# VHH binders against q75qn6r703to848, part 5

Target 1, 146 residues: q75qn6r703to848
Amino acid sequence: KPSMIQENLFIGGGLAARSIYTLQHLGITHVLCLCANEIGQSDTQYPDLFEYQNFSITDDEDSNIESIFQEALDFIKHGEETGGKILVHCFEGRSRSATVVLAYLMLQKKLTLLEAWSKLRKVHRRAQPNDGFARILINLDKKCHG
Key: E = the ipSAE of ESMFold2; O = the ipSAE of ESMFold2 at other seeds; V2 = 0.75 times the mean of E and O plus 0.25 times the DockQ between their complexes.

## First folded at step 1 (VHH)

Design f11 (framework vhh_6fv0_2)
Fold by ESMFold2-Fast, scan of step 1:
Structure f11 (fold): chain B 146 residues (1-146), chain A 124 residues (1-124)
Amino acid sequence: as target 1 above (146 residues)
Amino acid sequence: QVQLQESGGGLVQPGGSLRLSCAASGFAFSSYAMYWVRQAPEKGLEWVSTISTGGGKTYYKDSVKGRFTVSRDNAKNTLYLQMNSLKPEDAAQYYCAIGSEYYRDTLYSPTDYRGQGTQVTVSS
């Protein structure tokens, strides 16, 4: 089952995203998928019940996950503004989804990386951005202070 | 595939010294930063030190600065921790771990591959 980071934001893996019961029970309205081609997301969607944003990012140190940050964060913001709840997920719920959640907390909620990481790890112990993604987040932390 | 084997722990008196070693295999050792972490009885896992891929950058937990020195030999795929002026509070199981040179502690590490550890006991 997905981990609740804050009242309107959840993180999980691909299996959690496929359970219509779990999504409805948690009140999730928006699903942000970072591994769409890897799990066949288009074949396992319920668009009449949930709003989707799909990306196909590989969990690789050289993957340009930073390129989708703006669109991903805009989607989370849209979900919040409509009074909804958002699930951010990838295949394992470890690297890609953790990276996007950390970026959201830093860029939109103005937390430091330490604050964002502490918040995430308390509820989602398996969070592990890969080395390349970790470097992106460290660089982002410096920029958050202007 | 990834294997980390720690050694060099033992019983030491306060003020004494120990040198820990970590033999690494199954990955490109020279391409990764490495960590030393420890866990004391009834305490959580805590970061001790980080060393960059080439050994040019080192980071330490405040309480061990000036007493501990981390180093590596990439030709031998071996990581070291020289511990001097040991205190009772340093008693713990010590582990080496694959880390990131961009992080200063294990909280931010994107990988938690760890060995089985080596025990350090300090008389108190």
Scores: ipSAE 0.000, ipTM 0.108, lowest interface PAE 15.6, mean pLDDT 80

Design f12 (framework vhh_6fv0_2; at its last look DockQ between E and O 0.09; V2 from the best seeds 0.00; counts 0 for: pae O 19.1 > 2, placed apart)
Fold by ESMFold2 at other seeds, look of step 2:
Structure f12 (fold): chain B 146 residues (1-146), chain A 123 residues (1-123)
Amino acid sequence: as target 1 above (146 residues)
Amino acid sequence: QVQLQESGGGLVQPGGSLRLSCAASGFTFSNYGMYWVRQAPEKGLEWVSTISRGGGSTYYKDSVKGRFTVSRDNAKNTLYLQMNSLKPEDAAQYYCAKFSGTEYPVYHKLDYRGQGTQVTVSS
């Protein structure tokens, strides 16, 4: 089951992203996928039902996930502006998707990293960015608030 | 060869409980996430529950959440579904299935399932 972070934003893993009837019941209209090469897109994505943005980011400490933050945030903002609801997911729903959601909360909603983390963990206790992603978020927090 | 053997089905009263088991062989059980799915007479296949390969993440169809608990014992190569507060709508043939793929599960059509076990909820 996707976790609801706020009224129009959800986080989950690959299984949540494939659960079409659950996503339709929740009113999901937009799906941000961070694990496109891992999920077999042709058999797991339904572009006639949902708008997709796909990235292939590895869950590796050296992966430059920051490089996709602006494009990802633009997609989330677009979904919000159309009155839609957005699912952000990776394969397990723990590291990559959590990192992008935290970046969104920090950059668009102007939360500190601590505030964003608290908000996310309250509804999605599985969230755990890898150490490289955590360092990226910590550096972002310092730049935005220091 | 992948083999899955479901058991533990039976007849129960509404509100009753059953525990289903799925014995797995022919693959490294601990490397794969597992599903429970069900099929009622004259109806299509319906997803019920999912568990990650280590058991750390579980997912449920909304109508069974809070009543059903999926678990696994990787030392015994066994998947379980504890079903409490059973309703007539839960009556079905229940199957376990594994995720396709290797260390990184991916959802697809059912990769393999067993013979199933029947759950009947009396009136």
Scores: ipSAE 0.000, ipTM 0.108, lowest interface PAE 19.1, mean pLDDT 82
Fold by ESMFold2-Fast, scan of step 1:
Structure f12 (fold): chain B 146 residues (1-146), chain A 123 residues (1-123)
Amino acid sequence: as target 1 above (146 residues)
Amino acid sequence: QVQLQESGGGLVQPGGSLRLSCAASGFTFSNYGMYWVRQAPEKGLEWVSTISRGGGSTYYKDSVKGRFTVSRDNAKNTLYLQMNSLKPEDAAQYYCAKFSGTEYPVYHKLDYRGQGTQVTVSS
């Protein structure tokens, strides 16, 4: 159910995040949730199985998703540094999770937005940041690559 | 059941080297990924290095990459950490640990049992 962006990074929706057997089978150790308030998720969920980072970001053009980029990316790096695998998810697996993954690819992997978008879309056709988030990513691309 | 015994720590000056060892018993050593974790004064436990059960894959904390080398001898149930170019920031109690799961372990889930071995870096 989750789409594999790279060996240690996956993207999905709420259904993917609830499929505990599938997550364990894929070797996922870290779960980054962007819709915690919507699904009632706590950072004490299954601590014996996973490390969690929970954010409550609404999928609206006015949501300040940029404010959580550094913390989200640090969590992904933390999972990488411990030899883990990370699932980034939101409710639908379309906008919020796609935006954080694109930011990660641009800031940590030094890809342009076009390169990051192409990489993500190839494995996860549902990826579609809302117009507000797209503007944030375009501005990030200009700041990093021109 | 699980027993881990660390050794090889000591006092070294900056730029020096130490080799740590961990003798494992009470479980099938070759079936588990092994970890080196450390705890510096006033700090929490931190992950330093990971080695896969067969020794084919190794992982390192960014600050020790290029300086530390983890290895294992499955025939002797022993884990090693070769530490070169030691820095004051490396001073800590070092522990070896095993993960209970075999799939992509996380340092906070590690099972460590030994008293550790103290590494001091001072002029």
Scores: ipSAE 0.017, ipTM 0.233, lowest interface PAE 4.7, mean pLDDT 82
Fold by ESMFold2, look of step 2:
Structure f12 (fold): chain B 146 residues (1-146), chain A 123 residues (1-123)
Amino acid sequence: as target 1 above (146 residues)
Amino acid sequence: QVQLQESGGGLVQPGGSLRLSCAASGFTFSNYGMYWVRQAPEKGLEWVSTISRGGGSTYYKDSVKGRFTVSRDNAKNTLYLQMNSLKPEDAAQYYCAKFSGTEYPVYHKLDYRGQGTQVTVSS
């Protein structure tokens, strides 16, 4: 089951993204997928029901996940502008999706990393960016907040 | 009831090849997409490849693309992974898995795996 971070924003793994009846019940309209090369899009995505943005980001410490932050945040903003609800997911719902959600909270909602982390872990205890992603988030926090 | 049995692992030198098999029983194999995942010591499960229920679509983790080929034989209820140009980083216990859902637009999830088969790449 997706975890609700705020009224219009949810986080989960590949299992949550495939739980179509649950997503419809929650009112999800937009799905941000960070693991497109891992899920077999034609067998697991439903473009007639949801609007998708797909990225193929590996969960490796040297992956440049920061390179997709702007596009990801733009997609979330688009979903908000339409009055929709957004699911952000990766394969396990632990590292990539958590990293993007934390970046969103820091860049768009102006939270410090500590505030964003506290907010996310309260509702999604699986959240654990890999060490490389954690370093990216720490550096982002310093750029934004000192 | 549902059974998945992986085989074909072994010890190989870097650059070598192995072909893994996954024998499926207890469900209608041709109704489900299938996955290969792997696990190295002290690491979590890592997705490797996916194949659609008919075999028409295949997907790979970037680090194995061009070296690994997933395939299936629905008449024999068997999933395969051809692994070429093996690297030390590929050493792991390999598992097959199936989706629980049977057809778009229904719910899909990864579930069911066997004991796995060990792939070891010499140093």
Scores: ipSAE 0.000, ipTM 0.108, lowest interface PAE 18.8, mean pLDDT 82
ESMFold2 (binder alone), look of step 2: mean pLDDT 80; pTM 0.816

Design g01 (framework vhh_gefurulimab)
Fold by ESMFold2-Fast, scan of step 1:
Formats: structure tokens, sequence, C-alpha cells
Structure g01 (fold): chain B 146 residues (1-146), chain A 123 residues (1-123)
């Protein structure tokens, strides 16, 4: 049910993160959760099977999602360096997870926002950062690519 | 097996600060995920903040930007720095731990608990 962005990077919602067999079948080893405050983590996490990094980010235009970009991208990089595969998820798989994935594609893969957006929307049509997050990404694009 | 003891609670005026400490004894604390929960009069225990054995942190929305969780494994201690305190922060604060790499958000998932320390925010 998770959408594959690249061989080692997936995006999804809370339901995708709960599907142990699906995650194991896809070879996912690392799970980045952006909605820890909204879902019952104790009922939905399996630390013996996966490595987790959890953030509690609200899906609001005023949320400071950029403050977690460095730690989130470091976690994705860690998963990649250990030969693993990463799932990035939030509650609906629409705004928060899309924003982090776009930031990763721009900062680590050196894509422009337009290239990153095109790549993500091709495999995950529900992707839609809220307007505040969209402004953050536009500003990031200006800093990285002029 | 680990035993937890909280300290640092007290009476503080709105806008003030307190630093809570939780001392662990028994097994090596560095192998445990740890959390702070609180319980206000007439309410259930609610999540405040958590830290994994590796140092990854998370916060309840009500305390983000005001509270900071940290640990010192050499001292087998967990801390909660509480800034910009509000009357709504008045509660008994509990330290919790679990032999786990990752943290959890619900009280039932933690195996070890302190006795609590009272924080009163009043003028």
Amino acid sequence: as target 1 above (146 residues)
Amino acid sequence: EVQLVESGGGLVKPGGSLRLSCAASGRTFSSYAAAWFRQAPGKEREFVSAISSGGSTTYADSVKGRFTISRDNAKNSLYLQMNSLRAEDTAVYYCAAKYSRGWYLTPSEYDYWGQGTLVTVSS
C-alpha cells in the first residue's frame, strides 16, 4: 500500500505503517513517523522488527516542519547507509510526509522543487502539502537553486 | 529491573521555570526508553515527552517549544526542563521507563514508574 518513490524510499499513511507483512515484504527496515501525536504508537510500532524515528508535527500552516528536516533527512540517510529501506509516513500520507519527502529530494538528491514534485506526484497522487508547508518548500527551492 | 525517583517539583508562578530530574537505579539506564507523563486533578495520565535509548525525542503539542527532555546516561538520569509555565501545567509529573530502543506514547506500554513529583503553577 505504500508508494515507492525510489528503490529504498517509500511514502504512506498510518494504515501503511501498521501493515507489518507488507513492510517486511517490501524490505522496509526504517520507519519515519511524522504524526506520533495523532496515532497510538504503542499499538502500531514494532521496534524489534524496524528502526523508528518519531516526530509530532501538526498538519497546520503554522507548524514548524522545517525544524525537523535535518533530523528526518539524517534518519533517511542512516537507513540508506545501512542498506535498508525507509517508509516516511504521517496520518493521511498527504501533507506532512509529502513535505519531508520533497525536502529530501531537494536537499539530498539535488532536485528542484518542480522536479521533486513531478517525481512524487507520479507515484503518489494524494501528495498535497498544506499552503504553509508549500511556502517553506518554495523558499527552500530559492535557497538551493536560486 | 530499574527503580525511578523523581525530584525538582514545587510551587512556581506563571511564566516561571522548573527542572525535573529522574534518577534510575538498578540496570544500566542507557538501554531504556524513557518518558514523562503528568496527571492533573480529576484527569487521566497524559503524555508529556519521551526520549529513546538513542536520544530521539518527541513532545505533546501542549508543551512543544516550552519543555525540553534530555538524558545523562553516565548519571543514569532523565530530565525535563520546563519553561514558560502555565496554570494548566499543574499536575503530578511521572517518570517512566521501558527496556526498549524506541519510545511509546501511552502509559500502559511502560514497565517502570516513579512515584511522581508535584508541580503547582499558581500566583
Scores: ipSAE 0.000, ipTM 0.113, lowest interface PAE 18.6, mean pLDDT 84

Design g02 (framework vhh_gefurulimab)
Fold by ESMFold2-Fast, scan of step 1:
Structure g02 (fold): chain B 146 residues (1-146), chain A 123 residues (1-123)
Amino acid sequence: as target 1 above (146 residues)
Amino acid sequence: EVQLVESGGGLVKPGGSLRLSCAASGFTFSNYAAAWFRQAPGKEREFVSAITSGGSTTYADSVKGRFTISRDNAKNSLYLQMNSLRAEDTAVYYCATKRGYSYIYTPKAYDYWGQGTLVTVSS
């Protein structure tokens, strides 16, 4: 089951992304996948039902997840502006998806990292960016807020 | 008025190359994802390649490594560079755009379509 971060934004793992009836029940229209190569996203896509954006980011400290932030956030914004609801997911729903959601809250919603983290962990206890991703978010926070 | 005008199709021998172009007008192309689809005689329209508004690309397995999709937002244009062409690439090629940042593999998701340009690979 995906966790609701805000009315139009959800986070989850690979199993949540495959539960199409649950996604439709929640009104989700857009799916942002960060582990496409890992879960075989091409054979689990339902393009007649959902709009997809797919990335293949490995969950390790050396992965350049910040390189996809702009496109990922643009996709979330597009989903919001069309009156849709977005699921952000990775394999476990812990590190990659949490990192993108935190970046979205910081860059798009203008929250500090502390505020974004507090908002996310209230609804999604398993959220845990790996140490490399945590460093990226801390640097982003410094850049945005000094 | 919205228009997508395609060019670059033609007859080429196996192993040859062609560059398709699609000129967009009547809308802000930079806010749209774009794709190439093709349809061979007697077959359904199939996905070939797509590019997000931000420039990220994807390809059908049958064309990976041979085709390159690109866009030039300043010129409101979409391109498909086709190398190492095979007889099975013979089809009418269509450019298509959909509002927003992401691409979809299904034709139904696309808002605007070109008229199609014929590519024939034979010798």
Scores: ipSAE 0.000, ipTM 0.213, lowest interface PAE 10.7, mean pLDDT 84

Design g03 (framework vhh_gefurulimab)
Fold by ESMFold2-Fast, scan of step 1:
Structure g03 (fold): chain B 146 residues (1-146), chain A 124 residues (1-124)
Amino acid sequence: as target 1 above (146 residues)
Amino acid sequence: EVQLVESGGGLVKPGGSLRLSCAASGRTFSTYAAAWFRQAPGKEREFVSAISWGGSTTYADSVKGRFTISRDNAKNSLYLQMNSLRAEDTAVYYCAADKYGLEYTYSPHSYDYWGQGTLVTVSS
């Protein structure tokens, strides 16, 4: 089951992304996948029901997740502006999806990393960016707020 | 504003085990880099173990393989599981946290928040 970060933004793992009835019940219209290479068919499985954006990012400290931030955040913004609701997911719902959600809260909602992390942790306890992704987010926070 | 409260210290025999807990109030501790330090009688505080914001762990050479640091974000708590305890592990153990530390820091001066300490005595 996806966790609600705000009225129009949800986070989850692969199991949450496969629960199409739950997604429809929640009113989700847009699905942002960060693990396309791991779950293949679910990225665009129901194109008549959802709009998809897919990335193939590995959950490793050396993965260049920062390279997809702009495109991922533009997709979230598009979903918001069309009155839709967005699910951000990866395979485990722990590192990659948490990193993109934190970047969104910092860059688009102008929260500090501390504020974004507190907001995410309150609703999604398993969120834990890997050390490489954490470094990217801390550097982003210093650039925006420090 | 942030308060750290330690518990679980006590007297144990050599070879015994003990689990220390550190509970935090506020938003900073449970999800950012946190560490355990100890201070033996007559010595300065020394590094024991740390966990990064990303969840990676590190240990002082003297405790590697015997101690395990862990964090429960739901309970806003930090733990130190201590196995195969030795007389030289006798010390007051402190938990420490900072706001932005993602990497390990080995200096006690780099941490913003500290608990009051819990005494661990390893003696026959």
Scores: ipSAE 0.015, ipTM 0.351, lowest interface PAE 6.6, mean pLDDT 83

Design g04 (framework vhh_gefurulimab)
Fold by ESMFold2-Fast, scan of step 1:
Structure g04 (fold): chain B 146 residues (1-146), chain A 123 residues (1-123)
Amino acid sequence: as target 1 above (146 residues)
Amino acid sequence: EVQLVESGGGLVKPGGSLRLSCAASGFTFSKYAAAWFRQAPGKEREFVSAIYSGGSTTYADSVKGRFTISRDNAKNSLYLQMNSLRAEDTAVYYCAAGTPYFDYKGLQPYEYWGQGTLVTVSS
């Protein structure tokens, strides 16, 4: 089951993304996938039900996840502005999806990394960006808040 | 101004125990994460243990079952109870506080650091 970060934003893993009835029950309209390479998901899975954005980011310290931040956050913003609800997911719902959600909370909601992390961990205890992604978020926090 | 002051370091024999203390001024531990780090001669600084605002704790594998982190919010102090000490625990121990958000492996921007207290475990 996806975890609700805020009224229109959810986080989960691959199992949550495949739980179509659960997504419909929650009112999710947009699915942001960060692990298309691992689950073989490409383009849209259920185009009559959801709008998709797919990225292939490996969950390792060397992956340049910040390169997709702009497009990912624009997709979340688009979903919100159209009155929709967004699921951000990766394979485990732990590192990649947590990283994008934290970046969103910091850049669009203007939270500090501490505030974003506290908000996320309260509803999604498995959140754990890998060491490389953590460094990216820490540097982002310094740029935004000094 | 924020200041962290460690105390309690010293010389102990293998198998002995020692309790480190860290007193904070200008900062409140209950609102933030706090941690102990150590640095042995010629080695990188390594994570030892952390305690978060909610009271949850984490430990490096090398110290699990031997060390216990705790805090006293009324005294605004952080503690590390070290039992079953080994020669390889010899290091300068640092108190740190602030905003570590990720893996207890030591990914963090702890904003506040103490000067360190030396622990020597030797026969």
Scores: ipSAE 0.012, ipTM 0.185, lowest interface PAE 8.6, mean pLDDT 82

Design g05 (framework vhh_gefurulimab; at its last look DockQ between E and O 0.01; V2 from the best seeds 0.00; counts 0 for: pae E 11.6 > 2, placed apart)
Fold by ESMFold2-Fast, scan of step 1:
Structure g05 (fold): chain B 146 residues (1-146), chain A 123 residues (1-123)
Amino acid sequence: as target 1 above (146 residues)
Amino acid sequence: EVQLVESGGGLVKPGGSLRLSCAASGSTFSSYAAAWFRQAPGKEREFVSAISRGGSTTYADSVKGRFTISRDNAKNSLYLQMNSLRAEDTAVYYCAAKLGWSYYKTAEEYDYWGQGTLVTVSS
């Protein structure tokens, strides 16, 4: 089941992303996948129903998730500007998707990391960036807010 | 609408390199996802590589590590750098484009196609 972060933005895991009926019921039109290598997302797409952005980021402390932030956020912005609703997901709905959502809230919605984290945890209790991703977000917070 | 024209094909020896170009005209190329497909004599059209509007890339297993897809939106161009070419890479190469963000590996998802450029890998 996807969690609603705001009216047009949802977070979930691979199970949440599998049900096209659930996605359509929620009005989702854009799917951002961060675990394409693990679930074969590029092989199981419904292009008549959704637009997709696929990344293959490993949920490891050494993974450079920061390198995909700009493209991921551009995709979310594209979905918003076209009046759509976006699902951000990874395999577990815990680390990678949480990290991208937090980056979005900080960079595009101008929240501090603490504000973004509070907002996300209220609707998605399993959110838990790995320690490497947490360090990336802390550094991002320092750059944005000193 | 967009019109696509490929160039850069030719005869090359095994182990050689070629760079294919695809020139887009008629609309803003930056609004399109794009791909390269190829068709060898007597075979079906197969996926080679794709690039999203945002620049994310994907490759067929047969070309990973040897081919690189790239785009230059300022020049309205798509490229395919082909290294370590093999006889089995011999085919007509087509560039393809679709409006929107996402690339796909299925030819039917692409609305705009070039006329193709022949690549022959032979000794």
Scores: ipSAE 0.122, ipTM 0.548, lowest interface PAE 5.2, mean pLDDT 88
Fold by ESMFold2, look of step 2:
Structure g05 (fold): chain B 146 residues (1-146), chain A 123 residues (1-123)
Amino acid sequence: as target 1 above (146 residues)
Amino acid sequence: EVQLVESGGGLVKPGGSLRLSCAASGSTFSSYAAAWFRQAPGKEREFVSAISRGGSTTYADSVKGRFTISRDNAKNSLYLQMNSLRAEDTAVYYCAAKLGWSYYKTAEEYDYWGQGTLVTVSS
């Protein structure tokens, strides 16, 4: 149920993050959660099985999701460098997780926003950053690529 | 709970080689990420090399190309092959372990430590 963006990177929603047997079969080792305020961490997370990074970002147009990009990218990069596989998820798997994945593809993999969007949409059709997050990504694209 | 014991330290001439071993007991070593740190006289403990639970490795720039970290989970052991040794490599070498997949370069991330083994490169 998680969508594979590349060999070591997956995107999903809260249901994917709770499907422990699926995550283990996929070889997931790291879980980046953007919706910690919306889940019961002690009931839905398994720190003995996975390394977690948790953020509480609301899916509102005014949420400052850009403030966590560096920490989120550092976590993904660390997971990659240690040979792990990373799940990036929010509650619905549509807006917050998509926004962070797009930022990762733009900042780490040097894709334009259009390229990153095309790559993500091919494997995860429900990706749809809210309008505020889209503006953040457009601004990031301008800073990186003119 | 894992206990770690280093061995293989000693006196060696510049350009020489040593192989350090770290024997793990009291727990299954394959559940741990592991690392080597060192502490020279009068200096802070510094990162040398690490290996993830899955076998991925990293090295401090000062040792890259000269040192090789490896693990043998069947023998519950961690190794550091040290080649082309220099006077600057003189230190007490410590093995460290952390439960979980990921290694880190920061000593504070490791919960279990050996007693250390002294390596002296005479110059």
Scores: ipSAE 0.000, ipTM 0.168, lowest interface PAE 14.4, mean pLDDT 87
Fold by ESMFold2 at other seeds, look of step 4:
Structure g05 (fold): chain B 146 residues (1-146), chain A 123 residues (1-123)
Amino acid sequence: as target 1 above (146 residues)
Amino acid sequence: EVQLVESGGGLVKPGGSLRLSCAASGSTFSSYAAAWFRQAPGKEREFVSAISRGGSTTYADSVKGRFTISRDNAKNSLYLQMNSLRAEDTAVYYCAAKLGWSYYKTAEEYDYWGQGTLVTVSS
C-alpha cells in the first residue's frame, strides 16, 4: 500500500517494500531503503527487479539522518531522470522515510517545510518524523528560506 | 551474463550517416541498461550515449542532436544512428551493458562490453 507523493515518488513501510507484485504493478523501479540493518537484505530485496539504495539509519532523535540526504536525493533524482519510479521506505513508514521525503521536497522541489508537510500528509497520514528529525527539518527550512 | 557484438562501422565522408548495431546474446537484453562509448586513437574512452531499461536516453554534448540511441528488446539489439558525421567522430565504438534499470555515463559502471567497431570519417 505505498502512498503516491507525486508521479514518480512513493512512500511506505517494510510491508510495502515486500509487496513485490504491487510494486511491479505500480511500475516501481527504484527502492530507497532506510532500514537495511532491520530487514535482512538477502531475504527481502530483489535486485533482479529493482535498483536499491540502502542506508542503516536508526529511528532515534540523535541519529544523523542529515548525513545521508545528499546521497538519497541523488538516488531519487537519478531514478526520475532515467524514467523510473521510486519507493522511499523505512520500517514503519512514519519517521525516517517521511524525513527523507520532506527533505527531498524542500531541497529539490524548493518547498517550505509547511508546504512539504501539507503535501505529504494529504497522501500519507502515517508520516510523523521523530522530534530530532523534526529539528533537522526546521533548521533546513531556515537555511533554505530564512 | 550477456555477450555483445557491434557491427555497422566503416568509412564515411563528413556529413554522412552510419547506423551501428549491437547484438546481445546469452541473456535477456531487456534486463539491461545499455550505452555506447568511443575511443579515438591515442585518447581515453569517452561516453557517447545511453539508454535505460525503460527507454530513457541521454547523450554526450558533442553528439546531441546528431546521434540517436535506440533499442529493440525483441531482437536483443541496441542501435546508434549517427548523422551529420564529423572528422572528430572517428573512433572505435563500443557497446556496453549493465544489469539494472539506470544508465550511467562512466565506463566503470558497465560490466559487459563488445570488442568494438571502427568508424572513420574522412575525405
Scores: ipSAE 0.044, ipTM 0.516, lowest interface PAE 7.0, mean pLDDT 90
ESMFold2 (binder alone), look of step 2: mean pLDDT 88; pTM 0.891
ESMFold2 at other seeds, look of step 2: ipSAE 0.013; ipTM 0.440
ESMFold2, look of step 4: ipSAE 0.000; ipTM 0.276
ESMFold2 (binder alone), look of step 4: mean pLDDT 88; pTM 0.892

Design g06 (framework vhh_gefurulimab)
Fold by ESMFold2-Fast, scan of step 1:
Structure g06 (fold): chain B 146 residues (1-146), chain A 123 residues (1-123)
Amino acid sequence: as target 1 above (146 residues)
Amino acid sequence: EVQLVESGGGLVKPGGSLRLSCAASGRTFSDYAAAWFRQAPGKEREFVSAINTGGSTTYADSVKGRFTISRDNAKNSLYLQMNSLRAEDTAVYYCAARPYKTIYLSGHQYDYWGQGTLVTVSS
């Protein structure tokens, strides 16, 4: 199942993203996918049910996930402004989706990395950005709150 | 803002190879995510492959391991290298683009389309 970070923001993995009935039951209207390369399923192509934003980011320490932050955060903000609910997901629901959620909490909600991390881990214990992504978030924290 | 023209289609035997090209004109292609779609007569248009502005790729299950999408921003071009072709690959192939970094698997989310190029795989 997806984990609820706040009323209108959820995080999950590939199985959560495939559970169309569960997404509709939760009121999710927007799906932000970070692993389009790894899925390619019909559930990513239901434009009548959901609005999609798709990225293909590999879960490795050298991936430039920072390059998609602004577009991803704009999509989340758009979903919020239209009264919708957003699912942010990757394949495992562990690294890529956690990184984008943490960036959102830091850049849009103005939390420190420590505050954002504490908030996310409380509801989604498996959250664990890889070491490269962690370094990106630490640098982001310095720019916003250093 | 961008215009797309496909080329490279033709008749090829099963097991053969073919390389499709898509020439973009107008605005700088490097700002566009791009994709290939295909449609056989009487069938729905289906996703084949996509590449974002950073070079990340995705493929439909039916073509994984056989097709390779690539781009050359200096030449404003998108390519699809098709290997180990099968009769089921027979279709009109379309180049598509959108003026953002993100790819989509659904065709309705692409703003710009080419006219298509026919690929026939037959003995």
Scores: ipSAE 0.000, ipTM 0.139, lowest interface PAE 15.0, mean pLDDT 83

